# VHH binders against Rho GTPase-activating protein gacR (gacR), part 20

Target 1, 191 residues: Rho GTPase-activating protein gacR (gacR), of Dictyostelium discoideum (Social amoeba) (q54xt6r319to509)
Amino acid sequence: MALSTITEREKSDIPMIIDKSIQFLLLEENITQEGIFRVSPNQKQLTDLKNNVNAGYITTLDGIDDAHLISSFVKAFLREMPIPLFTFDLYHSLVDCVINEEKYDCDKIKISNAIVLVLQKLPKPNFLLAKSLISLLWKISTKSSQNKMTTSNLAVTVAPNVLYPKLLDIRSLTNANATIEFIISNFNNIF
Below, E stands for the ipSAE of ESMFold2; O stands for the ipSAE of OpenDDE; V2 stands for 0.75 times the mean of E and O plus 0.25 times the DockQ between their complexes.

## First folded at step 26 (VHH)

Design D4 (from Z3 with G56S E57Y S108V; framework vhh_brivekimig_d4; at its last look DockQ between E and O 0.75; V2 from the best seeds 0.00; counts 0 for: pae E 7.2 > 2, grease 28.6 > 24.2, SAP .679 > .668)
Fold by OpenDDE, look of step 26:
Structure D4 (fold): chain B 191 residues (1-191), chain A 119 residues (1-119)
Amino acid sequence: as target 1 above (191 residues)
Amino acid sequence: EVQLVESGGGVVQPGGSLRLSCAASGFTFSKYWMSWVRQAPGKGPEWVSYIDSSGSYTFYADSVKGRFTISRDNSKNTLYLQMNSLRPEDTALYYCATDYYSLGWMDVSSQGTLVTVSS
């Protein structure tokens, strides 16, 4: 199901279950968990959660107290969308902002501004969810001394789920990682 | 219902100081990051400062770094912004924001508190 379909149906800015997931992960006891977004949860539990959410049986996260499960659920949700969060159309535009630093004289502010212009092309639900997600990841990175998840680590784990082209290759992955890392690191200048 | 009520704004001369407060209710305040956002006349909103749930980490926009101090009292469910060395460009409506909302950076339902810096 498309992101816009979900948000229209729910009359929400972002999918409610993802919103709740993000809020859960923002809690101090969860944001500080070592390996958050990287550590794999129980796969059966993840599958069950996914299935139940997709079936409409679960609309809340009541009773779930596992940051690894919830973070993995969020990644899975994003990856399983028919269109990546940052969309296929904007992949190259976003990546080009970061990998062609000479174009912007390696100025982070200039690069950020270029990214802002690209992100303005996102559908509203995508933009809002991206903002929420990247905010979460940035905040997680500030706790890297505890959770061991630097911006680089987070980018590696999350980028493949939100920024990818229709034709995947190793270069695409590397560029996506760098791009997401930049976006996380410069969250406050971009969003 | 989540509520954020800002206060402490006013009119000050350049170089003056103000202390803003934000009273929070309707959620577990101590579990969430908080932020200050401001909107100047004719401009879009811009973030001013972030603070983590415990108050151990604080972050500032370059424009206010060294002049503003964000803090919180979780026992009182209150967020603060100490603003020193105020400048005319600091004139704006200041909002308290929480990650409790889906956007995590702004509470659009907040009324804000007006800060005017003028000679």
Scores: ipSAE 0.163, ipTM 0.601, lowest interface PAE 2.8, mean pLDDT 89
Fold by ESMFold2, look of step 26:
Structure D4 (fold): chain B 191 residues (1-191), chain A 119 residues (1-119)
Amino acid sequence: as target 1 above (191 residues)
Amino acid sequence: EVQLVESGGGVVQPGGSLRLSCAASGFTFSKYWMSWVRQAPGKGPEWVSYIDSSGSYTFYADSVKGRFTISRDNSKNTLYLQMNSLRPEDTALYYCATDYYSLGWMDVSSQGTLVTVSS
C-alpha cells in the first residue's frame, strides 16, 4: 500500500514499524556495529519478520535486538514499496543535481541547494522518511572508523532500494549510488 | 515525557559571548545525539550544531563554525552552547533538540532562550 495511505491510517508521520526500526538502529551500540546495513542477517528470520509484519501479526519490534536483521528489514521494506522512496518522478531531477556538478561550479553548497528544491516536491511522508533514513545513515558514517561503513559503502547497499527509475537505464545504478552518497555526506546542508 | 529547558540567553553587544544551557529530563540523555537549532525573527528554523551521545563528535553549520562550541555533561543531563564573537545575524530564539524521536522533532515543553545581539 502507498506510504501516504499507511501514515494517514496510523495517524503518524512515518509508518510505525519503520519509525521503530530507525529508532532502534540509532542507539549507539547499533550505530557502531561493524557492517551495519551491509551484513546479512539469518535469512529465515528476515523472511519470517517480513511475513509477520505484512500479515499484521507483528506491529512492534519489541524483543528484537539484532541490528543486522532490523537494518535488512528496513532495506526490504523500502525496496518493496510500489513507488520508491524518492519516487519515479524525481529520479532524473535528483540524479542530475549530482551527476552534472559542473552546472553548479562543482560547489557542494550549490548542489545541496538544488537538491533541497527537488526534495520539496516529495510527498510529506516520503520527505519525513527520507530525512529520518538519511540522518541515520549519516550518523553511521561518522562512526566509520569503528563500523567500517563509509558513505560510499552505505550508498552501495541502500541506494538500489530507494532511488531507481521506472525505465531502467544502463547507468542507473552508478548514478543512484553517487546521488545517495552525496545526500548522505551532505545531510546537514540538505535536511 | 521528554522535557528540554533552555537558559542563558540575553542581550549582548556584537563581539560578545554567551553560554547557553539545556537541561534534559524524561529520557536517557547519554544515549542520544543533541542539537542546537535557532530561529531568527520572521525566518524558518536553522540548524546550528550537533553532538553525538558521548560528546566525542561535534558538527557545526558553516555560519557558526569557529565561533560556537557545543558540549555536553552526561552526568548532569545538560547540553551547552558556548557562543563567541557574536554577530547581529546570530540574533534568534535558540532551542535544543534530541534525536530521541527519530523525526528530528524538538521538545515543545519550553520556549527556548532568546539571544539578541545589538549595538
Scores: ipSAE 0.043, ipTM 0.549, lowest interface PAE 7.2, mean pLDDT 84
ESMFold2 (binder alone), look of step 26: mean pLDDT 81; pTM 0.815

## First folded at step 27 (VHH; framework vhh_brivekimig_d4)

Design G1 (from Z3 with S102P; at its last look DockQ between E and O 0.71; V2 from the best seeds 0.00; counts 0 for: pae E 3.9 > 2)
Fold by ESMFold2, look of step 27:
Structure G1 (fold): chain B 191 residues (1-191), chain A 119 residues (1-119)
Amino acid sequence: as target 1 above (191 residues)
Amino acid sequence: EVQLVESGGGVVQPGGSLRLSCAASGFTFSKYWMSWVRQAPGKGPEWVSYIDSSGGETFYADSVKGRFTISRDNSKNTLYLQMNSLRPEDTALYYCATDYYPLGWMDSSSQGTLVTVSS
């Protein structure tokens, strides 16, 4: 089911459970958590959470205080969408902005401006979710001395879930990691 | 409900200073990052500054770095922006924002506070 269909059904700009997950992760104790987005949760708990959300038994996160569980749930949600967050249509356009940096004189502001133009083509729900997710990841990266999660570390664990082509090629993962790392690092110039 | 009320704007001459305030209510202010955003006449919104939950780390747009200082008083649920060495290009409507509600879900009565820098 497309993200825009879910947000229309819920009459919201972002799927409710994922927005609540991001709000939870934005708490100071969670953004400073060592290994956030990288450390695996208890897999039974993750499976149970996914099943309960899919069955409609859980519509809130009340009583859940495990940041590794919730961050892994966010990654799973993003990966399991039938169309990735940044869409198949925009994959090459986004990657080209970052990989071909010489086109922009290796100027991060010019690269960021090019990315802004590409992101304007996202459906509104995708753009708002991307903004919320990347904002969270950037804030986590500013606390990397405590949580050990640099922009590079976050890109490695998150990019495969949000930015990939319909047909994978040899460089798809490397290109996605570099692109997401740039977008996290330059969040304030892009969003 | 989240409520953010900006104040402290006005008309100043180039080189002058102003201090903006943002009174916050309806959420645990001390647990969330806060930010200032501005919108110049005829332009889209531009972020100005972020401050973390404790006030320990601050971040600025290049256009204001060294001239503006963001701060917060968690005991008063108040966010501040000290603006020094003001320039005509700083003329804008200034808003505060909170990470408690990501953009797009903020049902606030925020109207911003207008800063006009003119000779």
Scores: ipSAE 0.321, ipTM 0.710, lowest interface PAE 3.9, mean pLDDT 86
Fold by OpenDDE, look of step 27:
Structure G1 (fold): chain B 191 residues (1-191), chain A 119 residues (1-119)
Amino acid sequence: as target 1 above (191 residues)
Amino acid sequence: EVQLVESGGGVVQPGGSLRLSCAASGFTFSKYWMSWVRQAPGKGPEWVSYIDSSGGETFYADSVKGRFTISRDNSKNTLYLQMNSLRPEDTALYYCATDYYPLGWMDSSSQGTLVTVSS
């Protein structure tokens, strides 16, 4: 199911279950968990959670106190969307802002501004969810001394789930990682 | 019900100071990051400052860095913003936001507090 279909059905800005997931992960006890977004949870629990959410049996995260499970659920949700969070159409535009940074004199502000212009083309649900997700990742990165998740580590774990082209190759993956790392690091200048 | 109530705004001359407060209720305040955002007339909202749940880490927009100080008192469920060396461009409606409400400044329930810097 497309992101816009979910938000239209729920009459929400972003999918409710993802919003709740992000809120849970933003708690201090969870944001500081070592390996958050990297460590794999129990796969059966993840599968069960995904199935129950998809079937409409679970609409809240009540009773779940596992940051690794919830973070993996968020990644899985994003990856299983028919269109990546940043969309197929904007992949090259976003990546180009970062991999060709020499055209901006390596000025982070100029690069950020270029990314802002590209992100304005996102559908509203995509933009809002991206803002929420990147905010979470940025905050996680500020606690890297505790959770061991730097912007680089977070980009490697999350980029493949949110930024990819229709035709995948190894270069696409590398470029996506660099792009997401930049966006996380410069969250406050972009969103 | 989650509530954020801002106060402390007013009219000051350039170079003056104000201290904003945000009283929070309806959620476990001490578990969430807090932030200040502002919206100037005719402009969109912009972030001003972030503070982690314990108050040990703070972050500032470049435009206010060195002039503003964010702090919190978890025992009082209150967020603060000390604003020094105020400039006319700081004129805006100031809101507090919480990660419990990721889009807090979009919430119509938040009234904000008006800061006006003028000669």
Scores: ipSAE 0.123, ipTM 0.588, lowest interface PAE 3.1, mean pLDDT 90
ESMFold2 (binder alone), look of step 27: mean pLDDT 81; pTM 0.823

Design G2 (from Z3 with Y101S S102P; at its last look DockQ between E and O 0.76; V2 from the best seeds 0.00; counts 0 for: pae E 5.2 > 2)
Fold by ESMFold2, look of step 27:
Structure G2 (fold): chain B 191 residues (1-191), chain A 119 residues (1-119)
Amino acid sequence: as target 1 above (191 residues)
Amino acid sequence: EVQLVESGGGVVQPGGSLRLSCAASGFTFSKYWMSWVRQAPGKGPEWVSYIDSSGGETFYADSVKGRFTISRDNSKNTLYLQMNSLRPEDTALYYCATDYSPLGWMDSSSQGTLVTVSS
């Protein structure tokens, strides 16, 4: 189901369960958790959570305090959307900003400004969820001495779930990783 | 319920200084990042600064870096923004925010604190 359809039905800017998941992960003990977004949870617990949310049996995160479970749930939600968070239409435009850095004199501010222009084309729900997600990932990266998650590590785990073309080719993953790493690292210039 | 009460705004000359305060209640203040956001007349909101839960790391928008200092006192549940070398473009309504309730600064009970920089 498209993200914009969900947000219209819920009368909210982003889906409630994902909003609550991100807010849970923003807690200091979760931001500093070693391997956050990388460490896999118990797979049965993840499958059960996904099934219960999809069936409407779970509408809150009450009683769940496992950051690895919740971060994996967020990735699964993003991957399973029929259209990726950054959309198919904007894939090339976004990766071009980062991959063709010489077009911008390898200047991070110029590259960031180009990305801002591309992101203006996102549907509002996609933009708000992307802002919330990238904000969280940036904050996690500022604590990498404790949690061991650099911007590069976070991009590897997250980019495949949010930025990919309709037709995958050999370089799609590498391009997505580099692009998401740049966006995380430059969050404050982009959002 | 989360309450964030901003204070310390006023009218100052260019080059002047102000210290803003944000009194927080309704959540465990010391567990969450805090931030300052400002909104100039007729403009959208602009991020100003972040501070982590202990106050050990701070982050600033380029437009205020070197002039503003964010700090917190976890024993008093209070967030601060020291604003030096103020410019007319710093004129805005200033709000604090918490990661506990990131939209709480938009709550109808929060009024922000107005900073006006003019001669």
Scores: ipSAE 0.210, ipTM 0.626, lowest interface PAE 5.2, mean pLDDT 85
Fold by OpenDDE, look of step 27:
Structure G2 (fold): chain B 191 residues (1-191), chain A 119 residues (1-119)
Amino acid sequence: as target 1 above (191 residues)
Amino acid sequence: EVQLVESGGGVVQPGGSLRLSCAASGFTFSKYWMSWVRQAPGKGPEWVSYIDSSGGETFYADSVKGRFTISRDNSKNTLYLQMNSLRPEDTALYYCATDYSPLGWMDSSSQGTLVTVSS
């Protein structure tokens, strides 16, 4: 199911279950968990959670107190969408902003501004969810001394789930990682 | 229900100071990051400052760095913004935001507190 279909059905800005997931992960006790978004949870629990959410049996995260499970759930949700969060159409534009930074005199502000212009083309649900997700990742990165998750580590774990082209190759993965790392690091200049 | 009530705004001359407060309720205040956002006339909202749950880490927009100080009192469920060396470009409605509701900054129910810097 497309992101816009979910938000239209729910009459929400972003999917409610993902919103709740992000809220949970933003808790101080969770954001500081070592390996957050990298450490794999119990796979059966993850599968069960995914299935129950998809079936409509679970609409809240009440009773779940596992940051690794929830972060993995968020990644899985994003990856399983028919269109990546940043969409297929904008992949090359976003990546170009970062990998061809010489075009922008290597100025982070100029690159950020270029990314802003590209992101304006996103559907509203995508933009809002991206903003919430990147905000979370940025905040996680500020606690890297505790959770061991730098912007680079976070980009490697999350980028493949949100930014990829229709035709995948090794280069597209590397470029996506660099792009998401930049967006996380420059969150406040972009969103 | 999450409630954020801003106060402390007013009219000041350039170079003056104000201290804003935000009274929070409806969630466990001490567990969430907090932030200040402002919206100037004719402009979109912009982030001003972030503070982690304990108050140990703070972040500032470049435009206010060195002039503004964000702080919090978790025992009082209150967020603060000390604004020094105010400039006309700081004129805006100032809103308190919480990570408990990531989209709270879009909530039109918040009235904010008006800061006007003018000669």
Scores: ipSAE 0.310, ipTM 0.701, lowest interface PAE 2.0, mean pLDDT 91
ESMFold2 (binder alone), look of step 27: mean pLDDT 81; pTM 0.822

Design G3 (from Z3 with S30R S54K S102P; at its last look DockQ between E and O 0.78; V2 from the best seeds 0.00; counts 0 for: pae E 3.5 > 2)
Fold by OpenDDE, look of step 27:
Structure G3 (fold): chain B 191 residues (1-191), chain A 119 residues (1-119)
Amino acid sequence: as target 1 above (191 residues)
Amino acid sequence: EVQLVESGGGVVQPGGSLRLSCAASGFTFRKYWMSWVRQAPGKGPEWVSYIDSKGGETFYADSVKGRFTISRDNSKNTLYLQMNSLRPEDTALYYCATDYYPLGWMDSSSQGTLVTVSS
């Protein structure tokens, strides 16, 4: 199901279950968890959670106190969407902003501004969810001394789930990682 | 119900100072990051400052770095913003936001507190 279909059905800005997931992950005790977004949870638990959410049996995260499970759930949700969070159409535009830094004299502000212009083309639900997700990742990165998740580590774990072209290759993956790393690092200048 | 009540706004001359407060209720205040957001007339909302749950780390927009200081008192469920060396471009409605509601900054239910910097 498309992101816009979910938000229209729920009459929400972003899917409610994802909003609740991010809310949970934003707790201090969770953003400081070592390997957050990298460590794999119990796969059966993840599968069960996904199935129950998809079936409509679970609409809240009550009783779940596992940051690794929830973060993996968020990644899975994003990857299983028919269109990536940043969309297929904007992939090359976003990546170009970062991999061709020389055209902006490697000025982070100029690059950020260019990314802002590209992100304005996103559907509203995509933009809002991206803002919420990147904000979470940025905050996690500020606690890297505790959770061992740098912007680079977070980009590697999350980029493949949110920014990819229709035709995947190793180069597209590397470029996506660099792009998401930049967006996380420069969150406050972009959003 | 989550409630954020801002106060401390007013009219000041350029170079003046104000201290904003935000009284929070309806959630476990000490577990969440807090932030200040502002909206100038005719402009969209922009982030001003972030503070982690314990008050150990703070972050600022480039436009307010060195002039504004965010702090919190978890025993009082209160967020603060000390604003020094105010400029006309700081004129805006200031809102308190919480990570308890990641999209809370979009909630129009908050009234904010008005800061006007003018000669």
Scores: ipSAE 0.487, ipTM 0.790, lowest interface PAE 1.4, mean pLDDT 91
Fold by ESMFold2, look of step 27:
Structure G3 (fold): chain B 191 residues (1-191), chain A 119 residues (1-119)
Amino acid sequence: as target 1 above (191 residues)
Amino acid sequence: EVQLVESGGGVVQPGGSLRLSCAASGFTFRKYWMSWVRQAPGKGPEWVSYIDSKGGETFYADSVKGRFTISRDNSKNTLYLQMNSLRPEDTALYYCATDYYPLGWMDSSSQGTLVTVSS
């Protein structure tokens, strides 16, 4: 289901369950957990949570305290959207900003400004969810001494769920990882 | 109901100092990152600074780095912004924000606190 359709039905800027998932993960005890976004949860619990949310039986996270379950649920939700978070239309534009860094003299500020212009083309719900997600990932990365999740580690596990073209090629994943890593590392210049 | 109440703004000359406060209620303040955001007349919001839940790490926009200091007192549920060496371009309405609402959804009627830097 398209993100804008969900947000219109709920009269909200992003889907309520995803917003609550990000809010939960932002707690200090969760952003410091070793391997957050990388460690797999109990697979039955993840499947049950996905099914119950999709069926409408679960609309809150009350009683769930497992950060690995919730972070995996967030990744699954993003992957299963019919259009990726950063959309098919913007894939090449975003990747080009990061991969062709010599065009910007390898200047992170110039690259970040180029990305800002591309992100202005996102639908509002996509932009707000991207901002919230990348904010969370950046904050997790600031605690990497405790949680062992660098920007590179987070990009590897998250990028395949949010940034991919309609037709994959041999470099699609590598380019997406590099792009998301840059966006996480430069969150404060981009958002 | 979540409430964030900013105070401490005023009119100062360039090079002057101000200390902003943000009193928080309605959520467990010590569990969430806090931030300052400002909005100059006719412009969109601009983040100024972040501070983590325990006050151990702080982050600043390049435009204020070295001049502004964010801090918090978790026993008083209060966030602070010490602003030194103020410039005319720092003139703005200043708001605090909380990761309790990661999208900036607010149940409070925050007014912000106005900082005017002019001679």
Scores: ipSAE 0.365, ipTM 0.728, lowest interface PAE 3.5, mean pLDDT 86
ESMFold2 (binder alone), look of step 27: mean pLDDT 81; pTM 0.821

Design G4 (from Z3 with Y50W; at its last look DockQ between E and O 0.41; V2 from the best seeds 0.00; counts 0 for: pae E 3.1 > 2)
Fold by ESMFold2, look of step 27:
Structure G4 (fold): chain B 191 residues (1-191), chain A 119 residues (1-119)
Amino acid sequence: as target 1 above (191 residues)
Amino acid sequence: EVQLVESGGGVVQPGGSLRLSCAASGFTFSKYWMSWVRQAPGKGPEWVSWIDSSGGETFYADSVKGRFTISRDNSKNTLYLQMNSLRPEDTALYYCATDYYSLGWMDSSSQGTLVTVSS
């Protein structure tokens, strides 16, 4: 189901459960956790959480204090959306900004400005969720001395869930990783 | 509800200083990062600075590094921006933001404070 359909049904800017998940992960005790977004949780707990959310039994995260469980749930939610967060339509436009950097004189500000123009084409729910997610990832990366999660490490684990073409190509993952790494690193110039 | 109230703006000559304040209420201030953002007339918003929840780490846009200092007093739920060596290009509406809503920039109560730097 498209993200815009969910947010219209909930009368909300972002699906409530994913918004609450990101709010939980923003707390200091969570952004400093070693391996956040990389370490796998107990898989039964993840499966149970996904099933209970999908069935409507859980609408909040009350009583869940496991950052690895919640970050894995966020990735699973994003991966299982029928249209990726950054959409199929914008995949090539976004990737081209980062991969074809000589077009922008290899200038991070010019590249960031080009990305801003592409992101203006996102549906509002997608844009707001992307802003929220990338803000969290940037903040995690600023604590990499404690949590060991650099922008590169975060991109490797997150990009496959949010940025991919409709027809996969041999370089799709590498291109998505590089693009998401750039977007995380330049969050403050893009969003 | 979350409220953020900015103050301390005014008109100042180039090279001058101002200190902005942001009074926060309606959430546990000490748990969240805070930010200053500015919007010059006719332009889009521009990030100025971030401070983490404890005040241990600060981050600045290149355009303000060395001139602006972000700080917070968690006992008073107040965020500050000390702006020194002000330039005409610093003229903007300044507002604070919080990560309480995970979106970082969505605060229905933030009005901003105007800083005008002109000879």
Scores: ipSAE 0.408, ipTM 0.767, lowest interface PAE 3.1, mean pLDDT 86
Fold by OpenDDE, look of step 27:
Structure G4 (fold): chain B 191 residues (1-191), chain A 119 residues (1-119)
Amino acid sequence: as target 1 above (191 residues)
Amino acid sequence: EVQLVESGGGVVQPGGSLRLSCAASGFTFSKYWMSWVRQAPGKGPEWVSWIDSSGGETFYADSVKGRFTISRDNSKNTLYLQMNSLRPEDTALYYCATDYYSLGWMDSSSQGTLVTVSS
């Protein structure tokens, strides 16, 4: 199901279950968990959660107290969307902003501004969800001394789920990682 | 029910100061990051400041760095925003939230507190 279909059906800006997931992960006891977004949860539990959410049996996260399960659920949700969060159309535009830094004299502000212009082309649900997700990742990175998840680590674990082209290759993966790392690190200047 | 009630807004001259407060209830305040968001007339919402659960880490938008200070008192379930050296461009409705997107600031029940900076 497309992101816009979900948000239209729910009459929400972003999927409710993802919003709740993000809020859960922002809790102090969860944001400080070592390997958050990297450590794999019980796969059966993840599958069950995904199936139940997709079937409409679960609309809340009540009773779930597993940051690794929830973070993995968020990644899976994003990856299983028919269109990546940052969309196929904007992949090259976003990556170009970061890979060709010489075009902007390696000025982080100029690069951020270029990314802002590209992000303005996103559908509203995509933009809002991206903003919430990147905000979460940025906050997680500020607790890297505890959770061991730097911006680089987070980019490697999350980028493949949100930024990829229709035709995948190793270069695309590397470029996506660098791009998401930049966006996380420069959240304040982009969103 | 989650409730966030902002207060402390008012009319001030450029260069003046205000201190905003946000009274939180309906959730475990001390476990959440908190933020201030503002929305100027005719503009979209923008984040202003973030503070972690313990209050040990704070972050600011470039537009308010050096002028605004975010703090919290977990024993009182209250979030604060000290605003100094106010500018006309700071004029906006100010909201508090656990994030700049969710838990209250976009809720119809969230009224915010109005800050007006004018000569």
Scores: ipSAE 0.180, ipTM 0.615, lowest interface PAE 2.7, mean pLDDT 90
ESMFold2 (binder alone), look of step 27: mean pLDDT 79; pTM 0.804

